Miniprotein binders against q9h3h3. Designs and how they scored, part 48

Target 1, 235 residues: q9h3h3
Amino acid sequence: EDGFTAEHLAAEAMAADMDPWLVFDARTTPATELDAWLAKYPPSQVTRYGDPGSPNSEPVGWIAVYGQGYSPNSGDVQGLQAAWEALQTSGRPITPGTLRQLAITHHVLSGKWLMHLAPGFKLDHAWAGIARAVVEGQLQVAKVSPRAKEGGRQVICVYTDDFTDRLGVLEADSAIRAAGIKCLLTYKPDVYTYLGIYRANRWHLCPTLYESRFQLGGSARGSRVLDRANNVELT

## First folded at step 21 (miniprotein)

Design GV4
Fold by OpenDDE base, fold request of step 22:
Structure GV4 (fold): chain B 235 residues (1-235), chain A 103 residues (1-103)
Amino acid sequence: as target 1 above (235 residues)
Amino acid sequence: DPEELKDLLEKLLELIVRAAERALRAIKEGNPDEAKWLIIKARIIAYILIELLDDEEIKRRIERALELLKEALRAIEEGDPKKAEEILREVIEEVRRLIEEEK
């Protein structure tokens, strides 16, 4: 990402977080209604600010699907931030291991697989596959950004409960691939987001822990997952 | 691109104001959990700004806003919503002044 693209995307995401969401909650809504909901609110047509002719008349920050096992617990983010500030003041070295330990201590363990897709049929199809996987219990929660006025790429986020659980992270990758998604995936723990750590930071921390590339005919998982920190293939 | 950076900085500052204003409304509406969440978001934006800023004076002002936002969280936890509201108003005023100075 050239220049300030990551920070710009972060700003857009933060703005979106504060606006209303379109949510399908499988805990309260029958799974049989999912297809109608997907047809009503295709991500490529839902506009960020409720443009004329869009399915939404008001601003939408995110389109989301919650599975039966979804829990909105993000851990002690306030405590995490306090500990992070104290750590900076201490002058102690900061490493990926430091952030991992902070995350564990404060129970801020969520992370997400990210994919970027151009608006259109491919995006809507990918989202439909993910939404179904969430409702069927293969995934816990996912969200997709609405269409921007500029027509830029939209992001799908698929969450896992624990970025330190390698098996859980890999299982989510497998579920995404089983949904028919073939694009590049990157995995980012939320702890980096909560601390405002992006690609360009003074500590040279990389917020991307894993990368998944689609593979034809090879592993039963349909992807190759790279540990970016150690430069080791996990599959 | 300096212009791109300037636009980004302005956007981030405006988002802090927006988050703080919404947090203030949430407190008034009796929703402290929403207020806390919004304050946390404002703090994240402040972290991003601190990493982007080269001007030490502006950086110090953002760090002050970050501290004030922390105090607002404490005030909510202590059951003093009026104090939290006062602190949030101060944050809004300080960040708005900064936006005006950078125009």
Scores: ipSAE 0.865, ipTM 0.938, lowest interface PAE 0.5, mean pLDDT 93
Fold by ESMFold2, fold request of step 22:
Structure GV4 (fold): chain B 235 residues (1-235), chain A 103 residues (1-103)
Amino acid sequence: as target 1 above (235 residues)
Amino acid sequence: DPEELKDLLEKLLELIVRAAERALRAIKEGNPDEAKWLIIKARIIAYILIELLDDEEIKRRIERALELLKEALRAIEEGDPKKAEEILREVIEEVRRLIEEEK
């Protein structure tokens, strides 16, 4: 593994954000139309740049589903960035606690569970399960990257509203597992994303707060969730 | 891996330009909310870039672009799209100059 994997993925995500998205919006579209939409746009076949023979003829940055209760609220990202810059000139130490406090102060509280899967049936099945969970109200919003190259992994992001609400984050993990997903999940608060803090950062901050691993026959149905900072299982 | 890092740095610089150019277009089309988010994205990309750079002069130039992007956001909030356009053109020109120098 190269030392810049996170930064390469970040650059890909930033580029994707600026291209068109394919969106199923349950706030304006009947839930009965979801299955047809999923069949038309499987993430393993939707191409990043509109390759011949794919379902899309134009570039696609993300495939997304918005739940009926989803209310977009990124918080005061502009103020967050300004305060971050001022903090860096203050001489005060930068720790995970200072990032948490900045996020709270500026109401930049969203975060996301991430999973990486190769193109194919497993990816399409996982996405369909997540999309259904969103439309059914167990999750609020999710997105998946399109296929960018043969055999390359794609990412599903499942958002939560408040990373400081540990129970809410764990409920989202549970809903993901209930959709049949068994792969490794990692959780990243959006404050780290908006401040450009990835693996290569001078403060040695770890942007991943939690890891979730599926358990067969362990604790009750679900996963083992590890707090990365304290190496303690939250379950 | 120096070749991998060089490619990543070039990509990040190009993404700053792309975000700033789209913000400029959004302002010209009368879409200030879209422009603000694109400027915020350009600032995020600049933050990532700074953490990967070891050349202090290039870092200072990116930090100057960050300050200009902050001023462009303020110009949009103050209802001065012409000032925001002027600032964004300066950012685009400066970052393009950096891209050519890193070739």
Scores: ipSAE 0.872, ipTM 0.942, lowest interface PAE 0.5, mean pLDDT 90
Fold by ESMFold2, look of step 21:
Structure GV4 (fold): chain B 235 residues (1-235), chain A 103 residues (1-103)
Amino acid sequence: as target 1 above (235 residues)
Amino acid sequence: DPEELKDLLEKLLELIVRAAERALRAIKEGNPDEAKWLIIKARIIAYILIELLDDEEIKRRIERALELLKEALRAIEEGDPKKAEEILREVIEEVRRLIEEEK
């Protein structure tokens, strides 16, 4: 029943990328201003196109928080795209390993944990927790979609700087859970995004690398993390 | 679902035009880094579109747009914004022609 859901979401994200963003930038804004900013711009109330009664009067593509140490570096995406095109004409097989090597060669190593939540208190609370974790330095950068007119689920993206650094990706999962987030998380390396590789791709590549499911034990919090490529639980 | 696919294809074509138009504006305003990112985004959208298309002639035309977008990136890197503008106008014209033909 999910024919082109990923591609429709990708199209909406591409459109959103081209509209203005609401950004809290810890590199230039005191951390003490974060709570007021969060109260002014809850993602369940910031509207995609500036609906009447919302806190924004103009379109907003994304709401984002940049941590103190955030250094925007997407890597050599232009060179990545060129090498990808050359790979396709080379006759060599295209596999997850060759995508990983392209990402390493061009330093396009970022990736993101994704969560989808309905608009409302749970979304706003989850976002506030993530934003605080970013400003406090447990996470580097995150963004959340604004409310669509239709009122469908919204997405929070929590970025990590190196998808090949499994420990770093798992540490980000832990930081997300420590913020009180219990929903399903999925992890997608940015290399797949920059090459336009979604569910409908001729190579049968799987853009989701990890899944994280919250579990309770004793007084501890934790995740069960599945490596989707190898069907192995990392926990 | 062929109707769902048709709507998606039309949206993707329009997003390529929008990205290219924004890149053209960024060049005219003296923002070459912004223009490069918009051109990269147009190329991402084209990659998504190609994986959804069946028509080989339409694929060939999108692949030509990809080549032009790559040339526009090189022109920006070489410090030739006028060449990049000319290339972007050609991309916009070609994709708009495709949109009109697919109606």
Scores: ipSAE 0.862, ipTM 0.938, lowest interface PAE 0.5, mean pLDDT 90
Fold by OpenDDE base, fold request of step 22:
Structure GV4 (fold): chain B 235 residues (1-235), chain A 103 residues (1-103)
Amino acid sequence: as target 1 above (235 residues)
Amino acid sequence: DPEELKDLLEKLLELIVRAAERALRAIKEGNPDEAKWLIIKARIIAYILIELLDDEEIKRRIERALELLKEALRAIEEGDPKKAEEILREVIEEVRRLIEEEK
């Protein structure tokens, strides 16, 4: 990431979190309505601030799909932040292992696969594939950023319940690849987000735990997943 | 790029104000859970700012805002929404002053 791209994306994400979401909830809405919903709100056409002629007249922070098994549980984020501040005050060394332990202690275990795509048909197609996978129960929850005025890339986030469950993380990667997505994926635990840890941090912590690259003719998973902390391929 | 950093810092400061203002509204509307969530978001933004700031005085002021936001959370948990509102107003005022000073 060039310059302060990570921090800019963080700022945009924080702003988006505070605005209304367009949500398809498979727990309350029949799966048969998904196609109509996707057609009504293609992410390449939904605008961040409800521009004239867009499907939305009001600001939209995120477009999201909730699966049948989705349960909103972010854990004890307040306790996590308190423990983090206490740790900083203590002067103890801070490592990725420290963050992992904090996450476990406070039950802040969610993480997400991230992909960045240019607005257009490919984005809408990718999102439709992900949304279907969520509704079909292959994934739990996903969201996509709406179109911004500057024409920048849009981000799709696919969540997993536990970043410490390596198999679960890999299964989500497989489901994303099965949906036909071939771009680079990065996996980030939410604990790093909740503690404001991005590229420019004094501890040199990398919030990206995994990287997935598409591979032609490769393993049944169609990707190579790298553990960035250990520099080891998992697939 | 110093200009890029300046723009980012301004954006982050404005987001703290926005989050705090929305939290204040949430309290007034009787939605303490939303208020807490927004305060947590403001705290995250403050964490990001602290890592980006080189000026120790500005950093100290953001750290103070971070502490105030923590106190606002406590006030909500203690069932004192009025105290939380007062603290949030102070945060808004302090951060707005920072924005104006850095223009």
Scores: ipSAE 0.866, ipTM 0.939, lowest interface PAE 0.5, mean pLDDT 93
Fold by ESMFold2, fold request of step 22:
Structure GV4 (fold): chain B 235 residues (1-235), chain A 103 residues (1-103)
Amino acid sequence: as target 1 above (235 residues)
Amino acid sequence: DPEELKDLLEKLLELIVRAAERALRAIKEGNPDEAKWLIIKARIIAYILIELLDDEEIKRRIERALELLKEALRAIEEGDPKKAEEILREVIEEVRRLIEEEK
């Protein structure tokens, strides 16, 4: 049942969150060291559990790059979860609008553009371009999954700090495309992640807010971005 | 595939235990902020699990674990780490019992 793909990926992401991360932090590390770090830790070769022959001997959950302006601020996630549980027992309807309001009220505003790539050169090249964009200040924070034994697709997540700021989300899409990324991107607000809302949810909520498809001759951003909730093209 | 769903459910249960055990260690090491994030993580995993479960009795047991995890968060905020530890041990015990029952 391919309907459980999202939940299986969620379980793996939850596990990865709890293992050590490999981080290039531009706030404390000179930008001139980035290329050496990327060459040492390509995501196609960093293994999830530290296999022989890999650059890491310990488990790695995520490989991440923090930009100069990165300021960790997840918002009031504890309060968000409590309010969510209260909402469910209230008898009030649960809609994308009520999720958006919960996120605003509790300041849980981050979200991410996602891309899925097969292991290999294309993945490593895409990651390197994203990491440079983060260190150069065009993007704020990104992470990529390490290589799993199964050899399945890996994910790059490029974060934005406010999913309600459509200009900022579109600017991040533009920066991703400027780094040479041509694959499909999907955008998911973190509020859905913190409330455990994936494909198998009783409310039929769709956690994907936007889709971005590359266009060679399109808008100034080079993207066609669709608002999934309203079926409206933004670009 | 029923076996794939069963494996996913068991994996999620094991992840709740892992998060709760790490939260317990973080409390003992004097790192309450880390403990709170691990408890929040355990609650996310429980939310995912509930949406996959069909058995109402098992669902109620996971909902009880969610309430216990909320109480553990409150205990940490109120400066009562020993209470939080006691609650987390109860969550770990309850969820491990569920794991053994599905074997």
Scores: ipSAE 0.876, ipTM 0.942, lowest interface PAE 0.5, mean pLDDT 91

Design GV4
Fold by OpenDDE base, fold request of step 22:
Structure GV4 (fold): chain B 235 residues (1-235), chain A 103 residues (1-103)
Amino acid sequence: as target 1 above (235 residues)
Amino acid sequence: DPEELKDLLEKLLELIVRAAERALRAIKEGNPDEAKWLIIKARIIAYILIELLDDEEIKRRIERALELLKEALRAIEEGDPKKAEEILREVIEEVRRLIEEEK
């Protein structure tokens, strides 16, 4: 992706975080209502700013689904940021291992699989599959960006509780693939997001830890997962 | 593209202002947890800006905003919402000045 695309996406995501969300919470809403909710708020039709004719009249930052086991615990992000600033001041070398240790120390362990899809039926279908997987307990939480005015790609984020748990990360990939999604997936720990670390940072840190590619006729997982940090295939 | 970068920088600065203003409102409404979250978001935006900026003077000003935002968090934790509000107003004013200078 050319230029500052990652930073633009980050800025848009942060703006979206501050606006109201459309949420289906499986902890409080019967699973039987999911289909009606999906029909009411297809992500390709929900507009970022509540455009005329959209199902939403007000701005929507994200459309999200919370599973039964979802707990909104992001860890000690404030402590993480303080430690990060202290580390920068110290002049000590900063490596992916350093970030991993910071994340562990401050219990900021969440991460997400990311997929980018063009607006339309394929996006809505992918989202419906993910939402169902969340409600059925195969995934914990997911969100999708609403349609932007520019007609750009929408992003689906599927979260895991611990980016250091390779098995958990792989299980989420498998669940996404089982939902029928065949596009490229990238996995990013939230610790990088909370520290403002994106592509082309001064420390040359790569915020993408894993990459998943769909594989026809392959293993039961239906994907090949690459550990980008170690350049090793995990599947 | 220098123009693209300029637009991005402006957008990020505006987001800091927006986050700080919303944090200020959250404090006034008696929602310190929301305020803290918004301040953390403002700090993230500031981190992104620092990585994108080449101008050392602007970087220093953003670093000051980072410190002020940290102080606002401390004020909330200490149970001094008025102090937090004052600090957030200062952040808003400082970042708005930056936006005006970059237009």
Scores: ipSAE 0.863, ipTM 0.937, lowest interface PAE 0.5, mean pLDDT 93

Design GV6
Fold by OpenDDE base, fold request of step 22:
Structure GV6 (fold): chain B 235 residues (1-235), chain A 102 residues (1-102)
Amino acid sequence: as target 1 above (235 residues)
Amino acid sequence: DPEEVEKLLEKLLKLIERMIRRALEAIERGDKDEVKWLLIKARIIIYILEELTTDPELRKKVEEVLEKLRKAIKALEEGNLEEVKKILEEILEEIKELIKEL
């Protein structure tokens, strides 16, 4: 990833958060409507700004699916930010452990598996698999970026409630793999996002905690999950 | 590449401008939750700007904007929407000036 790509992607993501979302909410919409919704709004065809001939005439920031157990709780993000600013002013060392403690203290524990896919059938198929897993209760919430005008890769984000819960993170990876997704996955806690910490930061913090690589096991589809902080395989 | 950094700085500043404008609109609607989240996101952009900014003058101005954001957040927590509005209007003008100086 050349130069400031991560910061550019962050800016695009934050801009997208301001525009309307296309949401399938399994709490209010019957699961039987999912297939029709997926057919109406395939991510490879939904355009960021509502281009002519797209399924959307208006700008779309994200396409999202909410599971029945989805409860939006971001914790005390403002308190987290204040504590982060105070920490920087203090001149104390900043480590991944410091960020973990800040996240715990402020209850900002959400994180996400990320996958980047080119627009097309593979993306739409991956999204359909994820959306189904969310509606079936195997995953809590997911979103996908719409097609950019430049035709760049789209991102699917699959959230977990607690990045400190290794089992929950691994279970989400397993559900993603069960949905037929074979690409590289990276797991990023939201605390890094809320603090503006990307790959090129002065503290040399890596915002990616886990990487998942697809593995063809004998009869079982699996993944190898690497803890990037400790360079240890968890699976 | 300095040119790449400048383009990113401009993009980030324009994004803050948009967020502040939207926050001002949210204040008029009485949507405190939208204001809160927009200010959170504005702070994120400021953090990115602080990491990207090597120019001391620009850095100082970015720090001043952050301090004003802190004041706006405090005013929001206190329920003083008029003060929030005032501070956000000041921030908006400062951001516009920063964009012109790029």
Scores: ipSAE 0.875, ipTM 0.946, lowest interface PAE 0.4, mean pLDDT 93
Fold by ESMFold2, look of step 21:
Structure GV6 (fold): chain B 235 residues (1-235), chain A 102 residues (1-102)
Amino acid sequence: as target 1 above (235 residues)
Amino acid sequence: DPEEVEKLLEKLLKLIERMIRRALEAIERGDKDEVKWLLIKARIIIYILEELTTDPELRKKVEEVLEKLRKAIKALEEGNLEEVKKILEEILEEIKELIKEL
């Protein structure tokens, strides 16, 4: 009975957040340097703890690309957490609507498209495409996990600045697909991450707001995006 | 699987310990924003611990740590870094005892 996989992954991600990051920052680095940087630091070769034979000799928590227009603003996360604790003692029901309202009230609006890929050429190619989309301005910021010693799946996170802006979330999906990515994408608002809400939670909340599936040969080419909260297709 | 739950609890407690130590270092450098973000992250781990724990004594101690975190955050908002440091040292001591008791 494997009910704790999400919690283990969350712990690993938070530990990675605290270690050094490898960052290509388009705000300070010419775009012409991107291809060399990608060749030097492919995510399938950059190791979490700096293994022998790696391009990195120091631990790396994340590999990231910041776009020209990247302007980080997480909102009032401390206020969000305080309000969340008060909500739990209030007797009010906890629903997707109350989570959405907390996020809006505290301006904690960012979220991310996630994809999981095995180490190798497909991962490195997908990351390179995403990184180019970020530097070219179709996406604002993305990160990818380094290779673990055990060689498990790695994750690419592509951030958007407002999960309530459905058009912006769909535009990011479209930019990801234009980079040639065909795997399943899932979208998680950051509010769930800041409140420690993962797959198996006592409120039965679903932290995945949208799913995107590449659709080939159907009535419409491209993405089929499902709104998990309303069970409706958006595309 | 009680052994797997204990391993996950230990992992989470060690992560809080690491975050509190980093926050104490950040106080020495005067980096209030880093302290803020480390306390945000510690709070997330407490939320995860609260979902996982069924032991009444552990749950009681986790809630005590959360209350101390609330006080540290309030002190940080008031600019009282000396009080933040004092509270974080208390939290660190309690976390170390919880890890040892596992």
Scores: ipSAE 0.852, ipTM 0.935, lowest interface PAE 0.6, mean pLDDT 90
Fold by OpenDDE base, fold request of step 22:
Structure GV6 (fold): chain B 235 residues (1-235), chain A 102 residues (1-102)
Amino acid sequence: as target 1 above (235 residues)
Amino acid sequence: DPEEVEKLLEKLLKLIERMIRRALEAIERGDKDEVKWLLIKARIIIYILEELTTDPELRKKVEEVLEKLRKAIKALEEGNLEEVKKILEEILEEIKELIKEL
């Protein structure tokens, strides 16, 4: 990623979080309505600022799908931030293990698989597959960024409840692959996001814990998952 | 590229300004949860600014904003919305000043 692209994307994501979301909530909406909703709001056509001719006339921050088991519990993020600031002031060494312990202590355990796709049919198809997997209960929650005016890549985020649960992280990868997604996936815990930790930080912390590559004819999971911290294949 | 960093700093400062304004509006609506999340997000932007800032004077001002955010969060936890409002108004003026200095 050239220069400060990650920080730019973070700023854009945070700005998008303040604008209205297009949400399909499977807890309140029948699953039979999903196909009509997907047809109405294809992410390649939904524009960030409600451009003329788009399905949305108003700004949209995210398009999201909530599963039946979705819980918006993010843990004690304020306590996490306070503990992080105190840790920096202490001058104690900061390691990936330190962040893991902070996350556990404050119950900030959510993480996400990320995929970046160009606007178009492949994105809309990937999103439809993910949305269906969420509504069917194979995944808990997902969101996709709307189309930017500049036509850049859109991001799909698929969340898991616990980045420390390796099996749960791998199950989500399997569900994404079963939905027909073949692109590169990266897994990032939300604790890194909440602490403003991106690539090239002063502590040399890598916010990407896992990488998933699609594999034809290999494992029953259809992917190879690499633990980036230990440089070990998990599958 | 110094110009790229400056553009990013401006983008981040303007984003904080927007978040603080939104938090002030949320206070008037009595939406404490929206205020909480906006302050969390403002702290994230401050952390990014601390990593990007090499100028000692700018860094000091960013640290002062962070300290005020801590006070605002404490006041919010105590249910003192008037104090939260006051601190956020102070932060807003400091952020506007920082934007003018770029």
Scores: ipSAE 0.877, ipTM 0.947, lowest interface PAE 0.4, mean pLDDT 93
Fold by OpenDDE base, fold request of step 22:
Structure GV6 (fold): chain B 235 residues (1-235), chain A 102 residues (1-102)
Amino acid sequence: as target 1 above (235 residues)
Amino acid sequence: DPEEVEKLLEKLLKLIERMIRRALEAIERGDKDEVKWLLIKARIIIYILEELTTDPELRKKVEEVLEKLRKAIKALEEGNLEEVKKILEEILEEIKELIKEL
């Protein structure tokens, strides 16, 4: 894995944020239309740039599903960035605790479970399960990257409102597992994204707070969740 | 791999260029919210560039762009869209120069 894969993926994600999204909004669209929408726009067939023969003729940045309780609130991201820059200038030690306090102070508490899947039926099936869980109110919001030209892995992002709420993070993992997803999941707070903090950074900060591994026959949750910051199993 | 880093730097700079161009278009439409989010995203890219850049001269230029972004954000908060436009045009030229130097 090339040393800067995370930064490349970040640049691609940010570029995708600038293109139109395919959105199913459960606040305005009946849940009965979800199956037809999923059939029309399977993530493995939706192409990033609207390639010939794809369901989309125009570029698509993301495919997203919004739940009925979804409210976009990113907090004070500008204030967060300003405080981060001031902190760097101060020469004060920067720790995961520092980032947590910055996030709390500026109300930038959102985070996401991430899964990477190869294009194909397994991806489309995973996405359909997640989309249904969002529309049914088990999850708030999710998005999936469209198919890239290079045929690389697609990412599904499932958001939670507060990365400091361990219970909420674990509930989202349980809902993802209940949707039949068995792959590795990693949880990343959005504060790390907004501050440009990736795996290789001068502060040695780990942007992944949690890791979920599927477990057969184990806990009612069907997964083991590791707190990576403390190296403690939560489940 | 130095070549891989250079390709990533170019990708990031071109992405900033695109964001700044779109922000200028958003200013003309009066869409302050789009401008705000584009500037937030531009700052993220600058943070990534700061971590990737080992050349002191390039780092200094990136820091200068960040300072101009701060000024643009302040002007946006003050509702001075003409000043935002002016600063973003300056940033755009600086980014174009940086791309040519790669």
Scores: ipSAE 0.873, ipTM 0.945, lowest interface PAE 0.4, mean pLDDT 93
Fold by ESMFold2, fold request of step 22:
Structure GV6 (fold): chain B 235 residues (1-235), chain A 102 residues (1-102)
Amino acid sequence: as target 1 above (235 residues)
Amino acid sequence: DPEEVEKLLEKLLKLIERMIRRALEAIERGDKDEVKWLLIKARIIIYILEELTTDPELRKKVEEVLEKLRKAIKALEEGNLEEVKKILEEILEEIKELIKEL
């Protein structure tokens, strides 16, 4: 019932994927143009459907920044989905190890750090810091949702290439914190997204692998990262 | 809450309908990659519907849609866009009927 928030957000995200994106692509656009672009399209002002008074006249699904080294690689998602369906028909147990193996077999290894912020200066400042980190090469790709409803939280997604590479995931956390981000971060592998697996699922799988919290007692960058599956601190 | 579940089911079915209509448009342009990604996303929605529904008749119809999605994806891989179009039109009508039955 009140547990349907993830499913509603998933539907909205998939609808957003189908609408135009506002993209700063460092592979084709000089870094000196970034600040002007950020000022033109603050995520708290860009509206999902092109509301009057918005910088955009057309719908915007996502605002994104691609780094110099960004190379799209979603892997074999169709094969992943087919194997998942066959597995369920087989009657074999479904475990976190099963999902990890499917992801590896089909090369669907990407994942993302997520943060949720209300519209306003804090969101726009956080996005600007992330976007600069991407253009400077500390992160590879990030996106932020536009403003869909007055006062609703928006999401910034910072992608990593391989959720099985814990060092790489932790390095991305460090880069996010170095950009001055202090809010809660959660990490989700894309395999769970492509299989429609959210918090309330019949297998009791946990799609969030890590939580990162900023505090002075954490790593050298002030980050404390908890492995949700093993209830153990990594930093 | 049955009322909230029904609202979410309707939202998800309408999203599939939108994806199928856009995939049919993409076929007219020959954009095989856009068709592929729309069908991947439609499959995700089917997985969510399967988790939400307790109605055996709805589950059976959702499984029929999934089977047709599999056939459409195979036809797409083989480059048979006319067969993809035929299957997507069938899916579209089934989704419209499912929305009506809510």
Scores: ipSAE 0.835, ipTM 0.929, lowest interface PAE 0.6, mean pLDDT 89

